Miniprotein binders against q53ft3. Designs and how they scored, part 54

Target 1, 195 residues: q53ft3
Amino acid sequence: MFGCLVAGRLVQTAAQQVAEDKFVFDLPDYESINHVVVFMLGTIPFPEGMGGSVYFSYPDSNGMPVWQLLGFVTNGKPSAIFKISGLKSGEGSQHPFGAMNIVRTPSVAQIGISVELLDSMAQQTPVGNAAVSSVDSFTQFTQKMLDNFYNFASSFAVSQAQMTPSPSEMFIPANVVLKWYENFQRRLAQNPLFW

## First folded at step 5 (miniprotein)

Design mk5
Fold by ESMFold2-Fast, scan of step 5:
Structure mk5 (fold): chain B 195 residues (1-195), chain A 104 residues (1-104)
Amino acid sequence: as target 1 above (195 residues)
Amino acid sequence: SPIQREFLKLMEEAWEYMLEARELFQEAFELYEKGDKEEALRLFRKAAELYQKAAELFLKAAELAIKNNDPKSYKQAIYYAERAMRYAEFAQIYAELIQRELEK
């Protein structure tokens, strides 16, 4: 039903079905992975009113899985791209007292897909593709938003000289603000390089 | 030193490719959303090429840092080389997804 794609690796199309409504892909050596793509193979659609919730899991210091909701795939949006490099909490692997480098056990993360009701999915909030929020990241985001606003709005500026009345004033059509908002939201949702 | 200047030139050239690739990557997303899948595919492939070139230059800078016995610069160059390779692979993933959609 599903495929999982990691750059530089063979595509996985054979998810392990762990329950009637739950599928898992293993991600060995996941520390080397920054992004993962989850997609539907297109052969089997979701039942009416259902979709897939996509989760990421990594082993904690006790080997227990820590699950985070990344997002969703649906019949209307059958593929999604996720940044996982920033989702791991802490500053890397911790040894007892952090004093020595010991041989690391193989680190295997998982992508989990849970088939759920669309109504239930609408009530859930995925973790952001960005890891931990910071003042610097927020400042960069804000600056990009301002730059995008000025560039986009200015591209639609219309002077009165281009209109029948006096050329003494300039206008920006009201719909330009809406177009900017829609473009900015689209870029944030689809672009892993956007904040 | 001449070696340090050469290192900085390689890093600077690599970053120029990174920035160019980022712009193409962003434009490809906008084209995909507008339904221009063929053009989006072309730009994702172009972005992948530029990210790969950036990675090659970062790796050359890393080699130079080793020769200059500068482990800090070496680690920095390797870090960005790995990042550039990941973005190149990511662009290829988007390209593969679009290619499959076009084959339907």
Scores: ipSAE 0.000, ipTM 0.085, lowest interface PAE 21.9, mean pLDDT 68

Design mk6
Fold by ESMFold2-Fast, scan of step 5:
Structure mk6 (fold): chain B 195 residues (1-195), chain A 104 residues (1-104)
Amino acid sequence: as target 1 above (195 residues)
Amino acid sequence: SPIQREFLKLMEEAWEYMLEARELFQEALELYEKGDKEEALRLFRKAAELYQKAAELFLKAAELAIKNNDPKSYKQAIYYAERAMKYAEWAQLYAELIQRELEK
């Protein structure tokens, strides 16, 4: 499906699905977040003619979500970086999540992804200041980091499956994600170009 | 008019298929994530079928809107027909992925 990354935090790859075409990531302690990266995992592409609209939401003083369109991800552009630190609370456009009665805790924001027709997406305007225009280096880093994560996690899952007799289901423990992150950071410190 | 009444009936029937397909699609995704791939495959295929039926009915409604010189209704029907077709394609892509995984 999709992944969501905040600098200094563990990557999220398990979005909460709230409808067949809508996915949400929780962002706790959102006031400390400057940038969010949203990307496709590459397991299943969008059908031809479809893409994902990326929204950001935080709770207003009444606990009601305020959704703002940040930008888009598509098969041709499967990753995007968004700056959220400057977004205003009062500016919300009409959006596909508006009909969803999502109740939030006061300190938790959300990233929403709505799968939409490309024609419909082309007619929408993201809020100002959200998209980061020069994203090549960070997008490349993020994609390499994702590749490294999946290679590491897949290797671990296979090893665990081989060690346990006749497992009914495979899983990736949370500690594996943490160990991968620590290993990746150490390798970057030793050689910034290893990725 | 009789054409307008028929248009509304087609739109309503199409939406019934859309809602049924949506429920199956959602259940299929949950089953897939839980590792019940064979049942997920069955439901994705069923969802695709129902989305296709919805699309056909939306297209019939669009034809009636054209006959009734109602461009607003035509636009609405075409929009939902296209969405239904894309959701059917998405369900098929999931089914194909799962089928390949089961063959390994």
Scores: ipSAE 0.027, ipTM 0.349, lowest interface PAE 6.8, mean pLDDT 73

Design mk7
Fold by OpenDDE base, second read of step 6:
Structure mk7 (fold): chain B 195 residues (1-195), chain A 104 residues (1-104)
Amino acid sequence: as target 1 above (195 residues)
Amino acid sequence: SPIQREFLKLMEEAWEYMLEARELFLEALRLYEKGDKEEALRLFREAAELYQKAAELFLKAAELAIKNNDPKSYKQAIYYAERAMRYAEFAQKYAELIQRELEK
């Protein structure tokens, strides 16, 4: 139902469903994370009148989770980018995930999505400066990523005639994709907003 | 005490419904994601009914806790009752969603 993307890391598409209405992604080495993208996979929509409250959790000095509301995702806004790098010193609560038996390991933060009524979500206030942008920024990111890939890969494209005695189609060496990925990942890790 | 025994019995029975409902709910989501809408719909409806039964039993347990002047047990029962009701509503909302999709 949900995906999570951290700059320079693999996309997570398998959230731990800790309850009927609660989903959790583990974020190891959270101290190095600046931004997180949370998005709906598009396989299952929210029911009418419902959306997702997105929370970030880090361990406090006692190892207890501190949850902070980052923002929201909805059918109308199925993705959001959040800045989490400055949230380590903030105050938070254990709700709504505090009652959940979530296995935690040291140095692992979590992104939690709580499926809630839209009316209830409207009364909640996200932590300041966490929400970078909504669907538009994610769309722009995706588009720029694809454009970047296309431009890079196309520069290495060879005709089929150059590779084999077969006509008309252009080919891109597989290693080009790898090189692009590595370069893109590096840039993304350095600056998640480099595009 | 007899009241405590009855309380525990209700809580246990309610929890059994919660567990069964959860399995159905999760399976319903899986099936829905795979495109098996008819079976998903059936399971969401069944899950909703079981959650409702659980909620009712938790509420009965809460009433017993009040009678027994046991605020701790009361809080626990109410907590689970609210959870069960929330899940019942959630399951019902998915059922409604799927029903509408099947009607199109």
Scores: ipSAE 0.638, ipTM 0.865, lowest interface PAE 0.6, mean pLDDT 84
Fold by ESMFold2-Fast, scan of step 5:
Structure mk7 (fold): chain B 195 residues (1-195), chain A 104 residues (1-104)
Amino acid sequence: as target 1 above (195 residues)
Amino acid sequence: SPIQREFLKLMEEAWEYMLEARELFLEALRLYEKGDKEEALRLFREAAELYQKAAELFLKAAELAIKNNDPKSYKQAIYYAERAMRYAEFAQKYAELIQRELEK
């Protein structure tokens, strides 16, 4: 029903179904994870009036799970990106997984999905900094990458008068780099997902 | 006591229906994901009926717990009655979804 993706890792599409309405993905080595993507596979939609609440859990110093609400997936928004870096180990007492005994290894975090009525989901508040849209995240990252690349490349620019003969080196005119940068920014502004 | 014995009997019978319903529900979801919609529909409907039977028995157990002045047993029976009703609703909603898909 669901899938889970972490950058640099194999996608998980086989959640453990631990109850009629509860699904779990294991996230080993969670300290290296900045973002997690949760999505619906498209095989089974939610029934009318239902959706999924997405939780993140990691073991505290005593090995007890700490569940935090990250956000939601619905038929209308079947995927979501969540930032889990910086979440604190002492938070997350109020959650629908509280009545469940889920056995985990001490170093493994989990993504939990609880299928719920949309009315019930509307009453819940996700952790403040967890949810990020794919468009916002991509646009911010891409703009910063463009700025860093242009600044880095420009730092090596030299005038023709300062060039020394070097048969093994290639040179790119600064104007070409500037034109590419300006064109890319314009296209990004028109459509953040243009490529 | 006789009331306590009847309470336990109702709880055991209700729990049997819950376990059977759960097995059908999980199988129905698996078949739905596989694309076997007609069989999934049949199993979701069966699961809903069994969850409803479980809920009725848990509610009867709760009534006995009240008569026996046993608040702990009452809370336990009500908790499972509500869970059985919730799962019956979910099974019914999945059945309705599949039926709509088959009618397209």
Scores: ipSAE 0.624, ipTM 0.857, lowest interface PAE 1.6, mean pLDDT 78

Design mk8
Fold by ESMFold2-Fast, scan of step 5:
Structure mk8 (fold): chain B 195 residues (1-195), chain A 104 residues (1-104)
Amino acid sequence: as target 1 above (195 residues)
Amino acid sequence: SPIQREFLKLMEEAWEYMLEARELFQEALELYIKGDREEALRLFRKAAELYQKAAELFLKAAELAIKNNDPKSYKQAIYYAERAMEYAEFAQKYAELIQRLLEK
């Protein structure tokens, strides 16, 4: 029902369902991630009065997850871009010799989506600096996301002779993806806030 | 005590309905995503029914806990009754959406 996208990485479209109302995406090597896009897949809507609260978690020094509310996705706003680079480390000062101990334990962060009633979501306050608020930053990030999506989608284009029947898989002609990409770029250049 | 044993029995029976409803809800959601709307509708309706049964049993457990002056067990039973009612509402809302889609 949901997708998760990081610049320079393969898009994830198969969230792990951990409860009736909760879905999780794993983000390995999260220290290299600045922005995450969360979006709804296809034309499958939420029922009226429902939406998704988007959370980010990273392991603390004891390996325990620390969850923070980033924002929301709804039928009216089915995609959102979040800046997570400011949420990873709590240290305000950088010691001059801090880099001498550069060996780090690999860490996996998570994006969580909690399906909730809109009334409940309205009572919650996201972390103020997570959502992308700058038009310039949004435009640059969106262009990178468009490039990533187009390249990813195009990588699935196969000749008809190489297609095998699959009941759950659909193939989109590459020229349709290209036309969508060009149209979206044109619209974005005219008005970065059109979507 | 006899009241404490009855409380635990109600909580256990409620959890059996919760687990069954959860499995049906998850199956229904996967069918909905795949476009199998008729089967998804059937399972969401069944899940809603079982979540409602769980909520009724959690509420009965809460009544026993309050009569037994056990506020901790009362709060636990109420918490799960509210969760069961919320999940029943989710299942009902999905069923209503699918029913509308089938009627176009």
Scores: ipSAE 0.190, ipTM 0.647, lowest interface PAE 5.4, mean pLDDT 75

Design mk9
Fold by ESMFold2-Fast, scan of step 5:
Structure mk9 (fold): chain B 195 residues (1-195), chain A 104 residues (1-104)
Amino acid sequence: as target 1 above (195 residues)
Amino acid sequence: SPIQREFLKLMEEAWEYMLEARELFQEAMELYQKGDKEEALRLFRKAAELYQKAAELFLKAAELAIKNNDPKSYKQAIYYAERAMIYAEFAQWYAELIQRELEK
């Protein structure tokens, strides 16, 4: 499936499936969040010709969700980093989660992932302020860690498949994610300038 | 009208298959994550069959709607037929992935 990472918080690796093609992560206390990272675990790829559209929702003044398209993840680009602190209120009425009318508590935001055809994704326009600069130290470090994790997880899955795989091996991705998250936190503690 | 009653009957029957397929798909995904590949494969195959049945019934409802000159109902039925077909493809794709893993 997918993973969601916020600096200083426990990594989430179990999205709530709200439809066959739609997954959500809850983000409590979202006003303190500057960046959100969405990535594929590398063990279950998208079907060929498909990818994931990544949405962000926060409750408006009446507690109703406001969804915005942040960007995309694909088999070819399995991780993405988004800056959510600058997003404006009241945007994004046209989105795949609109018909679902998901009710939320006032203090919780969500990341949504909608699995879509690549051709359909190409016709969509993400909100301009969500994309992150490559010169940001936090973004550079996070991208490097995610790329390293994805390459390791994908290589590990292939290698294990060649060795008579057992059912217990399906829990290894969760442990690998925890290992990479711990390494990320350790690097931040040793070198705060990576922010 | 008789055509409207038959349309609603087909839509309701299709939704029953859709909901059952969804439950099986979600259970199969959970089993796959836990490493129970054999049972996951069985449920993904069953989910695919039920999604395909749902799609067939939605398409039949669409045919009745167009015969009754009801473009709104036609569009609704086609929308859900497409969703059911896509979900069947997802379930079939996961089944094929798991079958491949079990054969190696």
Scores: ipSAE 0.000, ipTM 0.308, lowest interface PAE 11.8, mean pLDDT 72

Design mt0
Fold by OpenDDE base, second read of step 6:
Structure mt0 (fold): chain B 195 residues (1-195), chain A 83 residues (1-83)
Amino acid sequence: as target 1 above (195 residues)
Amino acid sequence: SPIQEEFEKLMEEARELFQEALELYEKGDKEEALRLFRKAAELYLKAAELAIKNNDPESYKRAIEYAEFAQKYAELIQRELEK
């Protein structure tokens, strides 16, 4: 249902479902992470009137998890970019994950998504610096993501002669990926917020 | 208490059904997903009733929340199947 992406890392598409309405991604080596993208996979939408509150958790000085509300994802806004680097020194607030015994390691931060009513979400206030406010930062991040994706996708490129029959798999011509990349780059250059 | 144990049992059963329903939905088996969401909702509602008997408002809230959540998915799938 959800994906989590850190620039330079593999995309995570398998969240740990810790409750019916709660999903968690582990972020190892979180100290090196500046931004994280949370997005819907598109396989399962939110039910009507519901969305996702996105939280970040890091260990405090005592090793206890500190959760902070980053923002939201919805069917209408199925992805969001959050800056987490500046949050690592902040104080935590009450969170929907606090009562849950989530297995954690001290070096691993977590992204938590809580599926909630939209009306309830509207009453919540994300931490001020979590939203990517800088167009430049956003552009840099998106560029890194694009490059990472392109590199990843191209690493699997094979010639038609090298293809092994796999009837269960769909294949995309490399040229399609390249065209997409070029078009995306063009649009990004014209308007970093084109999406 | 016996009531609490029964409550937790119902919640666990419902949870399993709910998770399976999501998986099935993701795989495109909408009919079976719909069935399981409905069953999960029923179990959550039963659990909620037990919570009332046990004077446990927190457990009640949790059960109702998940019942509603399951129902909302059921409704979503039902609408998709009608298109």
Scores: ipSAE 0.636, ipTM 0.872, lowest interface PAE 0.7, mean pLDDT 84
Fold by ESMFold2-Fast, scan of step 5:
Structure mt0 (fold): chain B 195 residues (1-195), chain A 83 residues (1-83)
Amino acid sequence: as target 1 above (195 residues)
Amino acid sequence: SPIQEEFEKLMEEARELFQEALELYEKGDKEEALRLFRKAAELYLKAAELAIKNNDPESYKRAIEYAEFAQKYAELIQRELEK
């Protein structure tokens, strides 16, 4: 039903279904994440009168999840971008020894999606600064991410004459990267949720 | 109690059918998904009847809620198939 995207990481489209109405995505190394995008894949719409509440959780000092409501996705608004960096830094108590001692906490956060009645969703208040943008902003963000990846990869391109053979290294032709980039841009322009 | 054990068994069977139906729907097998959502709804409703007999309003609410979800997905697929 759902997908989750973090800049610089592989797109997740296989949520773990933990109940009839509940889906989760794992976010390892979550302290490096500023934004997450949650979206519907488009194959299964919500039934009439239903939508999805989007939650973020991180492990507290005892390893227990602390859930925060980020926002919602619906058939009318099937994607949303959320800023979670403030939630990570602003969440939880900081005891005096945390800065001086090794903190050993599982570094895996989760995005949770709860399929709910729209009436139930209306009764809930998301964290004030988590929901950032519309579908247009999501498309713009994705385009910027694609540009950044292509520019970064291209900065390492060398001609065949400059290559030093090494059995421990693999090389991908720059033209393959360019072809992927152009194909992805074309698809994104036609349907920003094609992926 | 025996009634509580039967309730949990029906809820688990219904949950498995519900999840399988959702996977089939995702893969485009709408007809089979429809059948499984309908079967799941039937099992949730049977569980709800047991909760009533067991004077357990919380279990009744849970069973009815998931029966409604299964029915709503079935209605959605039925409408898609009729287009």
Scores: ipSAE 0.504, ipTM 0.845, lowest interface PAE 2.2, mean pLDDT 76

Design mta
Fold by ESMFold2-Fast, scan of step 5:
Structure mta (fold): chain B 195 residues (1-195), chain A 83 residues (1-83)
Amino acid sequence: as target 1 above (195 residues)
Amino acid sequence: SPIQEEFEKLMEEARELFQEALELYEKGDKEEALRLFRKAAELYLKAAELAIKNNDPESYKRAIRYAEFAQKYAELIQRELEK
């Protein structure tokens, strides 16, 4: 349903489903991460009146997860980029992942997506540090990220006839990546602040 | 209690159906996904009734929330199949 992209790393498209409405991506070596892109693959839309709240979690000094609300993805806004570099020492926000708070031994951060009613999402306030700081710089950064991701993903594209059977691996259709890339570029050109 | 054990069993069965339905929907198996979302909703509603009998409002809210989600996914797929 969802994808997660960090500059310089392999894109993740296989979120761990930890509940009916909750999905998690692991982010190892999180101290080197400044920005994260979260997007819908386009395979499944949200039902009418629903969307996804995007959270960032890191382990505190005691190994307990601290969850912070970054923002939202919806059918109308199916991708978003978040700046997380300033969030690693902040207080946790109200979050729906309380039942999944377990102490983690390895130093790993997570992106969490909670599927929620749009009315419930409207009552929530994302952390201020996740906001866009400069339209021009952010647009340039986003375009570079899009180009990097698309070039990397497309370089591995093969036809179905050329695929080696591997049931232990996940694959995404090249058309899904292309549609996401083109739609995001179009929206960014029309309104750089659409997220 | 026996009511609590039956509630947990229904919630677990519904969760498995919900997750399988979502995977089928991603693969394009819309008709089977629709069937499983409807079955999941039925089980969540049964669980909600047990939570009421057990005076457990938090479990009731959780069961109703997931029933609503399963119903909304079923409605979405039904509309897609009609087009």
Scores: ipSAE 0.644, ipTM 0.882, lowest interface PAE 1.4, mean pLDDT 79
Fold by OpenDDE base, second read of step 6:
Structure mta (fold): chain B 195 residues (1-195), chain A 83 residues (1-83)
Amino acid sequence: as target 1 above (195 residues)
Amino acid sequence: SPIQEEFEKLMEEARELFQEALELYEKGDKEEALRLFRKAAELYLKAAELAIKNNDPESYKRAIRYAEFAQKYAELIQRELEK
């Protein structure tokens, strides 16, 4: 239902469902993470009148999780980018995940998604610095993601002579990927919010 | 207490059904998912009734929340099946 993406890392598409309405992603080495993307996979929508409150947790000085509300995802806004680097030293609470027995490692932070009524979500106040508000930060993050994708895709590139028969697989010429990349970069440079 | 034990049993059964329903829904088996969400909702509501009897408002709130969640998915799927 949900995905979590950190630049330079593999996408996570298997959240731990700790309750019917609560999902958790683990973020190892969270101190190196600046931004996180949370998104819906598109396989299962929110029911009518519901959305997801996105929380971040890090261990406090006592090793206890501190949860902070980052923002929201909805059917109408199925993805969001959050800056978490500035939150790691902030204050927070243990709700709504505080009552959950979530196995965690001290070096691992967590992204939690709580499925809630939209009306209830509207009453919540995210931490002020969590939402990516700067176009520059967004652009930088997007560029890193693009580079990561390009590098990943390119690592699988083979010449026609190197291709092994695989009738069940479709192949895309590397030039198509490159062209897409170049076009995307051009569009991004022109308007960081072109999508 | 016996009431608390029964409550937890119902909640666990409902949870299992709910999770299975989500999986089935994701796989495209909407009819069975719908059935399981409805069953889960029923169990959650029964659990809520027990929580009332046990004077446990927190358990009640939890049960009701999940019942509503299950019902909303059932409604969602029902609408999809009608299209």
Scores: ipSAE 0.711, ipTM 0.900, lowest interface PAE 0.6, mean pLDDT 85

Design mtb
Fold by ESMFold2-Fast, scan of step 5:
Structure mtb (fold): chain B 195 residues (1-195), chain A 83 residues (1-83)
Amino acid sequence: as target 1 above (195 residues)
Amino acid sequence: SPIQEEFEKLMEEARELFQEALELYEKGDKEEALRLFRKAAELYLKAAELAIKNNDPESYKRAIRYAEFAQLYAELIQRELEK
């Protein structure tokens, strides 16, 4: 039903269903994550009058999960971008995941989605500035994702060329990455929806 | 170990497919490149699962990063083909 995208990581489309109305994505090495996109796959809509409340959970200093409400996804707005950098020492939000208080490894965070009535969602307040759901914010996120990809791939190619790689390591030609990045950048600048 | 040998075999097979996909993309054969990038991603993900079972977090991270590369290339090509 849902997907989760982090810049520089494989798109997750198979959420772990932990209850009839609750879904979870694991985020390893979450300290390196700035933004997360949560979206509906478009194959199954929410029932009329329902939507999804999106939560972020990280382990506190005692290994206990701290859940914070980031925002919402609905049939009318099936994707949202959230800034999670800076939430690691914040206040916990009211959340429906209390019964799932599983102590987690220190480096693994989670995105939780709770299917709820729209009227109930309207009464909840997301943490400040976490939900940055706008065309501009999505464009900035996409741009950063492309920049991170290009920089990582280029750095990796240089590093591999300079050292003796393992047999499984690949050499990625920098010019291939550069050509793709420049073409995508140019098209994105002219029309963010060109793809 | 048997798990490590299977992991390396999957990584090598995925690497070969990924390199072939890059060459096809450079030649303008986008549909075949897309197919191979998707196949490479699938194999890298299988390797990642083996790394988890083998309690090897560094190999897991490496496999996931390469799967990500393959998926990103596939997504970009898919969008180009839909224009």
Scores: ipSAE 0.000, ipTM 0.256, lowest interface PAE 11.6, mean pLDDT 69

Design mtc
Fold by ESMFold2-Fast, scan of step 5:
Structure mtc (fold): chain B 195 residues (1-195), chain A 83 residues (1-83)
Amino acid sequence: as target 1 above (195 residues)
Amino acid sequence: SPIQEEFEKLMEEARELFQEALELYEKGDKEEALRLFRKAAELYLKAAELAIKNNDPESYKRAILYAEFAQMYAEFIQRELEK
């Protein structure tokens, strides 16, 4: 249902379902991550009246997850770019000196997606400065890349649904992501301003 | 395997350069970001060659995909710098 992209890493399209309404992506070596992108694959839309709340979690000094609300994805806004570099220092200190006294934690973080009623989501406030401005060149480029992928994936989902209607969730194989990138690269080569 | 160990080292070095390039781009150092994206692509391509030598088509595909992403970001920055 969801994808997670970190620059320089293989895109993840297979979230771990930990409850009927909760999905998780593992982010190993998270201290090296500045931005994370969360997007819907386009294969399975949210049920009417529902959307996804996006959370970021890192382990505290006791190894317990510390969850922060980053923002939302919906059928109308199926992708979002979040800056997480400022969110990793929740362990009591606001200074580098204070951080020197913090017990070392594991280097694995998580992105969590909770499927919730839109009304419930409207009552929640994301942490400050997590969402990236859409006017940024990098954000615009990434958004166009994701829009192209989402359209490709949605086309794939429609084709699949026409052939074999299924009540189970559809997952995008890794090779479909590769085919999408090949098509994107091909179009970019034909017209570099295709962005 | 020495080949597998060298492959993993190149992939990790390329990942670190890719990440650093993104941070430099965010800070507005576009020329240095471009240089690092190009260097990351070079290392990913070297990793791809080792994957072929190691008869590992999945690692090859992964390395090529990463190289193409690095090249795509480099081309984006190159266009920005041209005007």
Scores: ipSAE 0.000, ipTM 0.139, lowest interface PAE 11.7, mean pLDDT 67

